# VHH binders against Proteasome assembly chaperone 3 (psmG3), part 3

Target 1, 145 residues: Proteasome assembly chaperone 3 (psmG3), of Dictyostelium discoideum (Social amoeba) (q55g88)
Amino acid sequence: MNSLLIDSSNPSYDAMNNDNLKNSIEKNHPVKSKVLSKKINNVDTDIAISSFADAIFITISQNQKFNTWIRASKSDGILLDEPSYQIDTLLGNNQDVLFSIYARQLIENIGETSNKSLMLSISITDKSKDTFKQILSTIFENKVW

## First folded at step 4 (VHH)

Design r02 (from a09 with Y57T Y101R; framework vhh_7uia_1)
Fold by ESMFold2-Fast, scan of step 4:
Structure r02 (fold): chain B 145 residues (1-145), chain A 119 residues (1-119)
Amino acid sequence: as target 1 above (145 residues)
Amino acid sequence: QLQLVETGGGLVKPGGSLRLSCVVSGFTFSTYWMAWVRQAPGKELEWVSSISSGGSTTYYEDSVKGRFTISTDNAKNTLYLQMSSLKPEDTAVYYCARSGRPLFGFDYWGQGTQVTVSS
């Protein structure tokens, strides 16, 4: 009890010596991230990928307007022979099945090596199969999982 | 000067509550998605929660859903994380972070605030 009063109750010492807090901040691991900008099928396309402990964030933007937000995760279950995936459109255009297909392809790939979920922010102007293939190839060449 | 400043951390017992605040300056707060991210000692950064630029859409990591509430006050340029039913596993440095709209990655982070949950 007296040792706690001597060591922990000195506000001047704690105010002067924030080394433990500084050391914790300095020892922080940076978020693994990649940011890419390229023309895909002649459309400017921005892709950002960030890895957190429990989640992968992916942004795909061709027009920077009206992004659809999708969460995807690997389902648990002892009665499942194969992994299953849950895909929820959280904000934006839930009528565009293509965005759900992007999310499914991405979470299936993430799920092969990781239990992380996916947060996808997507805005696609060119809905062609060629653009779809090129975007996924670009992401898979730049994995952070 | 672009800044994010977190406050509200501290020592709390399991089952207790804390409210974290992040005051932002140097950008139009209401146009960006904002997030809370935490790091436990010796662990990787873990995403906790995100909130839309309009403040109406929120997302949570599964382990905090139902216990934490993310919110914004655009008039005060402040992001909040209301934490309840705290567990020892919630012990971490909590950072607020800015996300572009659309998300172009997390480009600005605060200095962090320490939350310690111990019995």
Scores: ipSAE 0.011, ipTM 0.397, lowest interface PAE 8.9, mean pLDDT 75

Design r03 (from a09 with W33Y Y57T; framework vhh_7uia_1)
Fold by ESMFold2-Fast, scan of step 4:
Structure r03 (fold): chain B 145 residues (1-145), chain A 119 residues (1-119)
Amino acid sequence: as target 1 above (145 residues)
Amino acid sequence: QLQLVETGGGLVKPGGSLRLSCVVSGFTFSTYYMAWVRQAPGKELEWVSSISSGGSTTYYEDSVKGRFTISTDNAKNTLYLQMSSLKPEDTAVYYCARSGYPLFGFDYWGQGTQVTVSS
């Protein structure tokens, strides 16, 4: 039996324990996943990637209090010669153009090798090009698709 | 003690309906994103649906969109999946899962409830 877990009013509570989260996922139910924590341009950055049969879930968190949630997928209802991608939903805080660019880069890469959709939860405080490139590089070095 | 308990599974004919429930204890589930995930025998885990911590936003895998509805009852600490127009392809063990805020992976899972759609 597990000890009593305390209710969390802090939305970033689980992001503080990446090793425990990874161990919990592997122990409680098999999910192909990777969890990473590193400083990118001197900002603490948490990245989690999970692969399901139909979807890739990616979380990118620099501000643990607020995230925007985006769904991206290949276009539907139209026959195209080349792949087309739709950014479907934008939720949460900081509905910034940059977050759509992250989603587009990620779904284009996923779409090269699979038909899975993307569920992206993102919070970026450092909007520099260096942080953008480093985050994408880190994700692409840790693909689960 | 953190616990997720699924109920509501069973045998149903194609075109039928079922409502799955997940009773949560040990944490305030309205603070977390919650999900339904399923696994057919011998297959990989398939994400089915997710709901935001406020219950205001819901997401569905394309094959279930329009047929399934995810919802919460915060007063009862219960997550639901209303399933309609069920197909044989929906046959699976259905798990409720907690996503770390703000979807930082899936850290806790229930034991699952079996849904069988007889053709």
Scores: ipSAE 0.028, ipTM 0.506, lowest interface PAE 7.5, mean pLDDT 75

Design r04 (from a09 with Y57T E61K; framework vhh_7uia_1)
Fold by ESMFold2-Fast, scan of step 4:
Structure r04 (fold): chain B 145 residues (1-145), chain A 119 residues (1-119)
Amino acid sequence: as target 1 above (145 residues)
Amino acid sequence: QLQLVETGGGLVKPGGSLRLSCVVSGFTFSTYWMAWVRQAPGKELEWVSSISSGGSTTYYKDSVKGRFTISTDNAKNTLYLQMSSLKPEDTAVYYCARSGYPLFGFDYWGQGTQVTVSS
């Protein structure tokens, strides 16, 4: 069953012995994810965040009928020495600047600590600046990277 | 172990038909939406179709609507994509993927199967 579990991990660092580390090694790791639903500016908003080995999947839904799907990644090019961010709309309206702005803010934050790409599934009915700020704040409070 | 394995790809003439299959192991369709996603030569990943857990709700990319049919056989844990009236523009590697409700992000992908439509 899928649910958000309360993480009671101790914030202090304690060294673990080598045997404990070996015993905890797994061939397959659980997908690290967070799922939440809340009202943002009185609009029901569903957010799901999942971390894979090479990618972060984020879903933001205020309308359950249709999502725009965007991929964002670091562009290494042939030389691999000048990283930049590439944003591509895979499905939906690539004329909507707001969705590209969501993707850019998210991939820039992911890129600060990791080299994972972003797959964003987004459906926003409230396009206000306040909703934008609240959604990003909610995601950044629930990072899996 | 969770695994998705696609089969059924091949070379077909324009106007032809082809059926893709995706055999799932390690879970059932009871809690998950399933999807077909394709990657055409020189293009990024493109969503094609999704089907709900239980198989009662389907979504399609506009350009394949009426030509492609997504379906499931829950007893066999198998996802299908029946493709008809194939066009050169349908040439791509087709991936089976697991997703949430209704179009939440995808968390597991198959290896892909090549579909080539050429005269």
Scores: ipSAE 0.017, ipTM 0.211, lowest interface PAE 4.9, mean pLDDT 73

